# VH-VL binders against 4-hydroxy-tetrahydrodipicolinate reductase (dapB): the designs that were tried, part 24

Target 1, 258 residues: 4-hydroxy-tetrahydrodipicolinate reductase (dapB), of Thermomicrobium roseum (b9ky70)
Amino acid sequence: MLRLALTGVTGRMGRAVLELAASAPDIQLVCGLIRPARDPHEVAAQLPAPLALTSRVAELVQGADVVVDFSHPAVTVAVAEAAAHAGIPLVSGTTGLSEHDQAVILRAAQHVPVVQAANFSLGIALLHWLLPELVARLPTWDVELIERHHRHKRDAPSGTALALARTLLAAREPAPSPLVYGRGPGTAPRQPGEVGIHAVRAGGEVGRHTVLLATDDEAIEVTHWVQSRRAYAQGALEAARRLIGRPPGLYSLQDLVT
Below, E stands for the ipSAE of ESMFold2; O stands for the ipSAE of OpenDDE; V2 stands for 0.75 times the mean of E and O plus 0.25 times the DockQ between their complexes.

## First folded at step 8 (VH-VL; framework fv_narsoplimab)

Design g3 (from f2 with heavy chain Y32E; at its last look DockQ between E and O 0.77; V2 from the best seeds 0.69)
Fold by OpenDDE, look of step 8:
Structure g3 (fold): chain C 258 residues (1-258), chain A 122 residues (1-122), chain B 106 residues (1-106)
Amino acid sequence: as target 1 above (258 residues)
Amino acid sequence: QVTLKESGPVLVKPTETLTLTCTVSGFSLSTEGMGVSWIRQPPGKALEWLAHIFSDDEKSYRTSLKSRLTISKDTSKNQVVLTMTNMDPVDTATYYCARIPESGWSDAFDIWGQGTLVTVSS
Amino acid sequence: QPVLTQPPSLSVSPGQTASITCSGEKLGDKYAYWYQQKPGQSPVLVMYQDSKRPSGIPERFSGSNSGNTATLTISGTQAMDEADYYCQAWDSSTAVFGGGTKLTVL
């Protein structure tokens, strides 16, 4: 039984992780973190599953085998230190960390295994592994990336798409040309070696990413899509499972799935 | 620069309702995790917490004064308002508004207003 | 509802160590905060979450919380440290302040 501590319990990801963990037979939720000024009884009543709550980080990590973090940078830093002190692994999806904050995470990673990711999709993590393998073996093929999201997503391309694009570029030799962001009038035809990235906004798509590799005669499409954000919670829990027993270090989700 | 400033009447008659406004600058009351409290201090006495409001509009009150207190916020004006009914001379105090930061962690009153002295007298 | 108890006053000579205590039921299970208030001024946060110093607070200030007693310690006390000090904690979304301690630097 994996004893799991959780931060960000009132947030979207925290709640998703909590709900999923509560139904997982191999996971025991032991404690959640709340801010001191909140009423633990009121917070508990709003959670999708029962969870003991504490405002003290030291207490949070006590008795846990792993801590999963989807909170604020300040909390992440404190949890990282506490995890390091307690000798338990840290799974963190918290974004917006400063350089100083990241330094604290790195220090913690010297003592315990830490996985840090902005996206806990196992599928996406595997794409980061798979795509370089394909591109390296098909150096003459055209490469394009198309991402599709719901109509309200403001960032275009998505962070995930940009990350995948960077992975693709890094796999190209010699040094790749800058990314081509879409194509409009006067911007075609394709230049040798370029990688295009395209963003589509429509409907309620949670997230779809397609990498196209093509010649004049054949093509490969690698497509990943998320049907629900539950996938990210699953990824976080899987990361927690896989992080147990690993040596101290800072890991990507890719490191845990490949 | 982050600042809080209390405003309202400095003299209130017994049984009247006190309305104080805390105008905040340098941060938004809509920022997730942000909160503002009202705290008072009678002359020569200790600090006394009155009420708190979070950015998500969750509110809390001092139990003994709950029936007399109402805290609200206007995000568009970046103001927090405290109303206290049935004022009594014993309610004479310097009234402060103070924030807790958006970290969602410390929950310390890290920034205070200058306070406003409210005297309750006939 | 919870009560935080502080000594009403404490006197120290310059250079000495001042220790201000704050006691309360289950305080050990909560974080303690400390505020400094000088005459005619607003309170200033000097310690949060038992032992963390805000930016700008001298290192001579330290804090601890154990056994339902929080302690603010000022090492090498200076004249400028003369003030009222209040401890504070959160209890079920209620902020509770201590009665305050007047620190006099002789």
Scores: ipSAE 0.815, ipTM 0.935, lowest interface PAE 0.5, mean pLDDT 95
Fold by ESMFold2, look of step 8:
Structure g3 (fold): chain C 258 residues (1-258), chain A 122 residues (1-122), chain B 106 residues (1-106)
Amino acid sequence: as target 1 above (258 residues)
Amino acid sequence: QVTLKESGPVLVKPTETLTLTCTVSGFSLSTEGMGVSWIRQPPGKALEWLAHIFSDDEKSYRTSLKSRLTISKDTSKNQVVLTMTNMDPVDTATYYCARIPESGWSDAFDIWGQGTLVTVSS
Amino acid sequence: QPVLTQPPSLSVSPGQTASITCSGEKLGDKYAYWYQQKPGQSPVLVMYQDSKRPSGIPERFSGSNSGNTATLTISGTQAMDEADYYCQAWDSSTAVFGGGTKLTVL
């Protein structure tokens, strides 16, 4: 039985992790973190499952086998220090950490296993492993990346698409104009080694990423799509399971699934 | 540079409603986890917390004064407003607004306004 | 809780250590915060979450909190430390202040 502590319990990711963990037969939820100025009874009443709440980071990690963190950089830093002190692995999906914040995470990783990822999709993590293998074996094929998200998504291309594009470019030999954002208007033929990246904003999709590898005569499409935020929560819980028993170190989600 | 500034000073008659505005600068009221509190201090007496509001519009009030207090914010104007009904001479005090920062969920009152004197004349 | 009790006054000589206490039931289960207020001025945060010092506060300020008592300690007390000191804690979603301690540096 894996004793799990959780931060960010009122956020969408925290609620998703809480919901999935509460129904997982191998996981026992032991504690959640709230800020000191919040009423724990009001917060607990709003959660999708029962959870003991504390504002003290030391109490949060007490009796836990792993901490799952989806919160703010400053909370993540405090939790990382507490987890390291207690000898507890950390799974963190918090983004926006400064260079100083990252140094704290690295120091914690000297004492406990830490996994840090901006995207806890297992499928995306596997694509970062798979796509270089495909590109290396098909070095002359054209490569294009198409991402599609709902109409309200503000950033373009998506962070996932930019990360996948970097993976694709790193797997190829250098070429002029290596990343092309949309093609057109006007005359825009491919140059050798280019990776095109295209952002589509339509409908209500959570996220879809297609990598197209093609010649004149055939093509391969590798598509990953997210049906719900639960995919990220599942990935975080799986990372928590796989961290148990590992030596201290900073792991990517890829390190845990490959 | 973070600053908070209370409106006033103001003279209020007993039973009237007090309205105080806290204008903030150097941070946004929409910043995740950020909050603003109102705290008062009668002359020569201790600090007394009144209310707070966070960026997600979560509010809390001092229990003994809850029926008399309303806190709200206008993010576009960087303002937090406190309304206190049925003023009494005992409510004469310096009223402060103070920031509750998002940094690490410290939940301290880390930056205070200069304070504004509210006098309730008999 | 929710009452935080402080001694109303404390006197120390320059260079000595001042220990200002704040008592409340199970206060050690909460975080303690401390504010310094000089006459005619707004309060200034000097300690948060029991023992953490804000930027700009001298190292001679330290704090602790256990059981029913939080303590703000000023070592090597200077004349400029003369002020009222208030402790504060959170009771659920409401803040509670102590009655204040007037520190006099003779």
Scores: ipSAE 0.503, ipTM 0.783, lowest interface PAE 2.0, mean pLDDT 90
ESMFold2 (binder alone), look of step 8: mean pLDDT 92; pTM 0.948

Design g4 (from f2 with heavy chain E102Y; at its last look DockQ between E and O 0.71; V2 from the best seeds 0.67)
Fold by ESMFold2, look of step 8:
Structure g4 (fold): chain C 258 residues (1-258), chain A 122 residues (1-122), chain B 106 residues (1-106)
Amino acid sequence: as target 1 above (258 residues)
Amino acid sequence: QVTLKESGPVLVKPTETLTLTCTVSGFSLSTYGMGVSWIRQPPGKALEWLAHIFSDDEKSYRTSLKSRLTISKDTSKNQVVLTMTNMDPVDTATYYCARIPYSGWSDAFDIWGQGTLVTVSS
Amino acid sequence: QPVLTQPPSLSVSPGQTASITCSGEKLGDKYAYWYQQKPGQSPVLVMYQDSKRPSGIPERFSGSNSGNTATLTISGTQAMDEADYYCQAWDSSTAVFGGGTKLTVL
């Protein structure tokens, strides 16, 4: 049994991880972290599954095999120090860490395995590995990226699309590969080496990314889509499983799936 | 430099409503996890916690005074306001506001205002 | 319903060790905090999370918390340490202060 401790228990990701972990036959939830100024009874009543709560970071990590953290930089830093002291691996999806905060995480990684990721989709992590292999073998093929999100998404292109585009461009080096954002009226014909990014905003889709590789005569499409934000929580739990037994170090999600 | 400053001093009559304003500087009331608390001290007596409010608008009140207290904040003005109804001479005290930082998971009252005297008399 | 009990006063000679206790039911399951207050001044945080010193607090201040009792210890006590000392803990979402201890140095 994998004994799991959790931070950020009232947040969207924390609740999702808690819910999935509670139904996983290989995982035992042992503790969650709350700040000292909060009522543990009130917090526990809000959770989708039973969880013992503590405000003491050292107690959070006691009896745990791994800590999963989706919280705030101040919490992440405190938990990383405690986990390192106790010899406990850390999975963290917390973003917005300062340089100072990141130095603390790096020091913790000298003593325990740590994985950090802003996106815990296993599928996206695999695409960052797979797409360079495709592009390297098909260097003259046209490459376009189409992404589709719900009608209320404010940013375009999506962060995932921009990251995938950077991966595609790096795989094309040294050839120049300018990004082209949509193709509106009066747009000139496609130039060799362009990578177009096309943002669709409709319906309720959580996220869909298609990379199109094409010639005049054939095409390959690689599509990743998310039905539910629970995919990220599942990815965090899988990262926790794969981190067990690894040597101390700072890992990316891609490191764990390749 | 982080500072908190209470309004006043003030003289109120029994049954009146007290309104105190804590003006903060050197930090933002919108900072994640940041809180401000009100604590009072009757002359020659111990500290007594009254209420706090966090940046996400979560509030808590001393149980025995909950029906008389309201705490609120205005982040644009960097102010936290305490209202206490039905003032009684026993409520005469120095009233402090103090910060609850969200750094290192401390939840201490790390910086206090200078305090303001509230006198309740007929 | 938590009550934090402190002795009302404590006297110590300069250079000696002062130990100020704070007792409460299962206090060791919570963090203890300590504040120093000199006459006419606002309280100052001197210990948090049982045993951590804020910046600017001398090393002669230390703290512990176990069972039902937290202790603030001042070794090598100096005249400037003469003050009222309050312990504090969180009970659910409310803060609870002890009654205070008046430390007198000679």
Scores: ipSAE 0.556, ipTM 0.816, lowest interface PAE 1.6, mean pLDDT 91
Fold by OpenDDE, look of step 8:
Structure g4 (fold): chain C 258 residues (1-258), chain A 122 residues (1-122), chain B 106 residues (1-106)
Amino acid sequence: as target 1 above (258 residues)
Amino acid sequence: QVTLKESGPVLVKPTETLTLTCTVSGFSLSTYGMGVSWIRQPPGKALEWLAHIFSDDEKSYRTSLKSRLTISKDTSKNQVVLTMTNMDPVDTATYYCARIPYSGWSDAFDIWGQGTLVTVSS
Amino acid sequence: QPVLTQPPSLSVSPGQTASITCSGEKLGDKYAYWYQQKPGQSPVLVMYQDSKRPSGIPERFSGSNSGNTATLTISGTQAMDEADYYCQAWDSSTAVFGGGTKLTVL
């Protein structure tokens, strides 16, 4: 039985993780973190599953085998330190960390295994592994990335798309040309060696990413899409499972799935 | 620079309603995890917490004064308002508003206004 | 309503260590905060979450919390440290202050 502590319990991801973990027979939820100024009874009433709550970070990690973090930078830093002190691994999906914050995470990673990811999709993690393999073996093929999200997503391209693009670029030798962000009037045709990245905003798409590799005669499309945010929660829990027993270090989700 | 400033009447008659405004600068009341509390201090006496409001509009009140207190915020004006009904001379105090930041996960009152002395007298 | 109890006053000579206690039911299960207030001034946060110092607070200030008692310790007490000190904790979204301790530096 994996004993799991959780931060960000009131957030979207925290709730998703909590709900999923509560139904997982191999996971025991032991404690959740709330801020001191919050009423634990009120917070508990809003949670999708029962969970003991504490405002003390030291207590959060006590009795846990792993801590899953979907909170905010200030909390992540404190939890990282507590995890390191307690000797338990940390799964963190918190974004927006400063350099200083990240330094704290790195210090923690010297003592315990830590996995950080902005996206806990196992599928995306595997794409980061698969895409370089394809690109390296098809050096002359055109490479394009198309991402599609719901109409309200403000960032374009998505962070995930940009990350995948970086992975693609890194796999090209020699150094590729800068990314081409879409193509409009006067911006075509495609130049040799360039990688295009395109963002589509429409409807309610949670997230779809397609990498196109093509010649004049054939093409490969690698597509990943998410149907539910539960996929990310599942990825986080899987990361927690796989992080147990690993040596101290900072891991990517890719490291855990390959 | 982050500042909080209390404003309102300095003299209130018994049974009247006190309305105090806390104007905040240097941060937004809409910022995730932010909060503002009102705290008072009778002359020569201890600090007494009155009410709190978070950026998500969750509110809390001192139990003994809950029926008399209302806290609200106007994010457009970056102000927090406290109303206290049925004022009594015993409510004479310096009233402070103070910030609780999310940063550091402290939940401490890290920045205080200068306070405003409210005297309840006929 | 939880109650936090502080000694009403404490006197120390310059250079000595001052220890201000704050007692409350299950206080050790909560975080303690400390505020310094000088005459005619607003309170200033000097300690949060038992033992953490805000920026600008001298290292001679330290804090601890165990059992039902939180302690603010000022080592090498200076004249400028003369003030009222209040402990504070959260209880079910309610902030509770102690009665305050007047620290006199003789």
Scores: ipSAE 0.757, ipTM 0.898, lowest interface PAE 0.6, mean pLDDT 95
ESMFold2 (binder alone), look of step 8: mean pLDDT 91; pTM 0.943

Design g5 (from f2 with heavy chain H52L, light chain A95V; at its last look DockQ between E and O 0.81; V2 from the best seeds 0.66)
Fold by ESMFold2, look of step 8:
Structure g5 (fold): chain C 258 residues (1-258), chain A 122 residues (1-122), chain B 106 residues (1-106)
Amino acid sequence: as target 1 above (258 residues)
Amino acid sequence: QVTLKESGPVLVKPTETLTLTCTVSGFSLSTYGMGVSWIRQPPGKALEWLALIFSDDEKSYRTSLKSRLTISKDTSKNQVVLTMTNMDPVDTATYYCARIPESGWSDAFDIWGQGTLVTVSS
Amino acid sequence: QPVLTQPPSLSVSPGQTASITCSGEKLGDKYAYWYQQKPGQSPVLVMYQDSKRPSGIPERFSGSNSGNTATLTISGTQAMDEADYYCQAWDSSTVVFGGGTKLTVL
């Protein structure tokens, strides 16, 4: 039985992790972290499952096998230090850490296993392993990347699309592959070796990424999409399971799934 | 540079409603974990906490004054507003607004405004 | 609301150690915060979460919190440390301040 402690329990990701962990037969929820300015009884009543709450990081990690963290850099740093001191692995999806914050995480990783990821999709992590294999075996095929997100997403291309593009470009040597952003009126025909990136913004879709590999005669499409943000929470829990028993170190999600 | 500045009337008559505005600069009222609080200090006396609002719109009030207080924010104007009904001469004090910083963890009042003196005439 | 009790005043000689106490029921189960206020000025945070010192606060300031009592300690007290000092704690989602301690450096 995996004893799990959580941070960020009132956030979107924290609630999703809590809900999934509560229904998992192999996981025992032991504690959640709340900020000092919150009433633990009031917060507990708002959670989708029962959870004991504390504002003290030392109490959070007591009796835990792993800490799952989706919070703010200041919380992540405090939790990483407490986890390292207690010998407890850490799964963190917190973004926006400074260089100083990253140094603290790296020091914690010298004592305990730590995984950091901005995206806990297992499927995306596997694509970063799979796509280089496909591109290496199909070096002359056209490569295009199409991503689709809801109407409210402000960045384009998505961070996931840019990361996938970097993976595709690294696998596609020896010549530098030019990135082409969309194809507007009057643009020249496709040149050999181009990698097109296309951003679609419509409706409420959480995220969809298609890599198209094509010739005149056939094509392969590799598509990853999410139907709900629960996929990221499931990925974080799986990362927590796979981190158990690993030597101290800083892992990517890809390290854990390949 | 992070600053908070209180503004509102200098003089209020008994039973009137006080409205105070805290204008913030150097940070956003929508930033995760941020909060703004109102604290007052009668002349020569101790600090007295009044109300608090967080970026997620969670609010809290001093229990003894809860029926008289309303706190709100307008993120587009970088303002936090406190209203206090049924003012009494004992409410004469310097009123401060103060920040809880971005971390969502320290929960300290790390930066305070200069304060504004509100006198309730007898 | 819970009451945080501070001595109304404390006098120390320059160079001595000042210990300002803040007492409240089970205060050690909560975090303590400390503010310095000089005449005519706004309060300034000098200690948070029991023992953490904000940037710009001299190392001679330290803090502790256990049982029913939090303590702000100023070692090597200087004339510039003369001020009112307030402790603060969270009571669930509400805030409680102590009554304040006037520190005099003679």
Scores: ipSAE 0.541, ipTM 0.797, lowest interface PAE 1.5, mean pLDDT 91
Fold by OpenDDE, look of step 8:
Structure g5 (fold): chain C 258 residues (1-258), chain A 122 residues (1-122), chain B 106 residues (1-106)
Amino acid sequence: as target 1 above (258 residues)
Amino acid sequence: QVTLKESGPVLVKPTETLTLTCTVSGFSLSTYGMGVSWIRQPPGKALEWLALIFSDDEKSYRTSLKSRLTISKDTSKNQVVLTMTNMDPVDTATYYCARIPESGWSDAFDIWGQGTLVTVSS
Amino acid sequence: QPVLTQPPSLSVSPGQTASITCSGEKLGDKYAYWYQQKPGQSPVLVMYQDSKRPSGIPERFSGSNSGNTATLTISGTQAMDEADYYCQAWDSSTVVFGGGTKLTVL
């Protein structure tokens, strides 16, 4: 039984992880972190599953085998230190860390295994592995990336798409041309070696990413899509499972799935 | 630079209602986890917490004064307002507003206003 | 509501260590905060979550919390440290302050 401590329990990801973990037979939820200003009874009543709550980070990690973190940078730093002290691994999806904050995480990673990811989709993580393999072996093929999200998503292209694009570019030798962000009147035809990235906003799409590799005669499409945010929670829990027993270090989600 | 500034009447008559405004600068009251609290201090006496409000509109009041206190915020104006009814000379104090940062964990009063002295007298 | 008890006053000579205590029921189970207030000034946070120093607070300030007592320790006390010090804790969603300690540097 994997004993799991959780931060960000009132947040979207925290709740998703909590709900999923509560139904997982191999996971035991042992403790959640709340703000000192919060009433543990009130918070508990709002959670999707029962969970012991504490405002003390030391107590959070005391009975846990792993900490899953979806909170704020300040909390992440404290949890990282506590995890390092307790000798337990850390799974963190917290974003917005400063350089100083990251330094603390790195120090913690010297003592315990730590995985950081902005996106805990196992599928996306595997794409980061798979795409370079494809691109490297198909150096003459055209490469395009198309992402599709719901109509309200402001960032275009998505962060995930940009990350995938960087992965694609890094796999190209020699140095690739800059990314082409869509194509409008006068911007076509395609130039040799360029990588296009396209953002579609429509409907209620949670997230779909397609990488197209093509010649004049054949093509490969690699497509990933998310049906629900549950996929991210699942990825976080899987990361927690896979992080156990690993040596100290800072890992990507990709490191854990490949 | 983050600042909080208290404003309102400096003289209130007994039984009247005190309305204080805390104007914040350098941060947004809509920031997740952000809060503002009111604390008062009678002359020569200890700090006394009165009320707080968070960005999600969660509110808390000192139990003994709950019936007299109302805290609200106007995010668009970056203001937090405290009203206290039925003022009495015993309520004479310097009134402070202070920030609770959005760290999501520390929950300290990390930045204070300069305070405003409110005297209750006939 | 829980009550936080502080000694009303404490005197130390320059260079000596000052220890200001704050006692409350099960305070050790909660985080303690400390504020410094000089005459005519607003309180300043000097310690949060028992033992963490805000930026700008000298290293001579330290804190601890165990059992029913939180302690603010000032090593190598300086004249500028003369002030009133208040401890604070959360009780669920409410805030409790101590009665304050006047620290005099002789």
Scores: ipSAE 0.676, ipTM 0.851, lowest interface PAE 0.8, mean pLDDT 95
ESMFold2 (binder alone), look of step 8: mean pLDDT 92; pTM 0.951

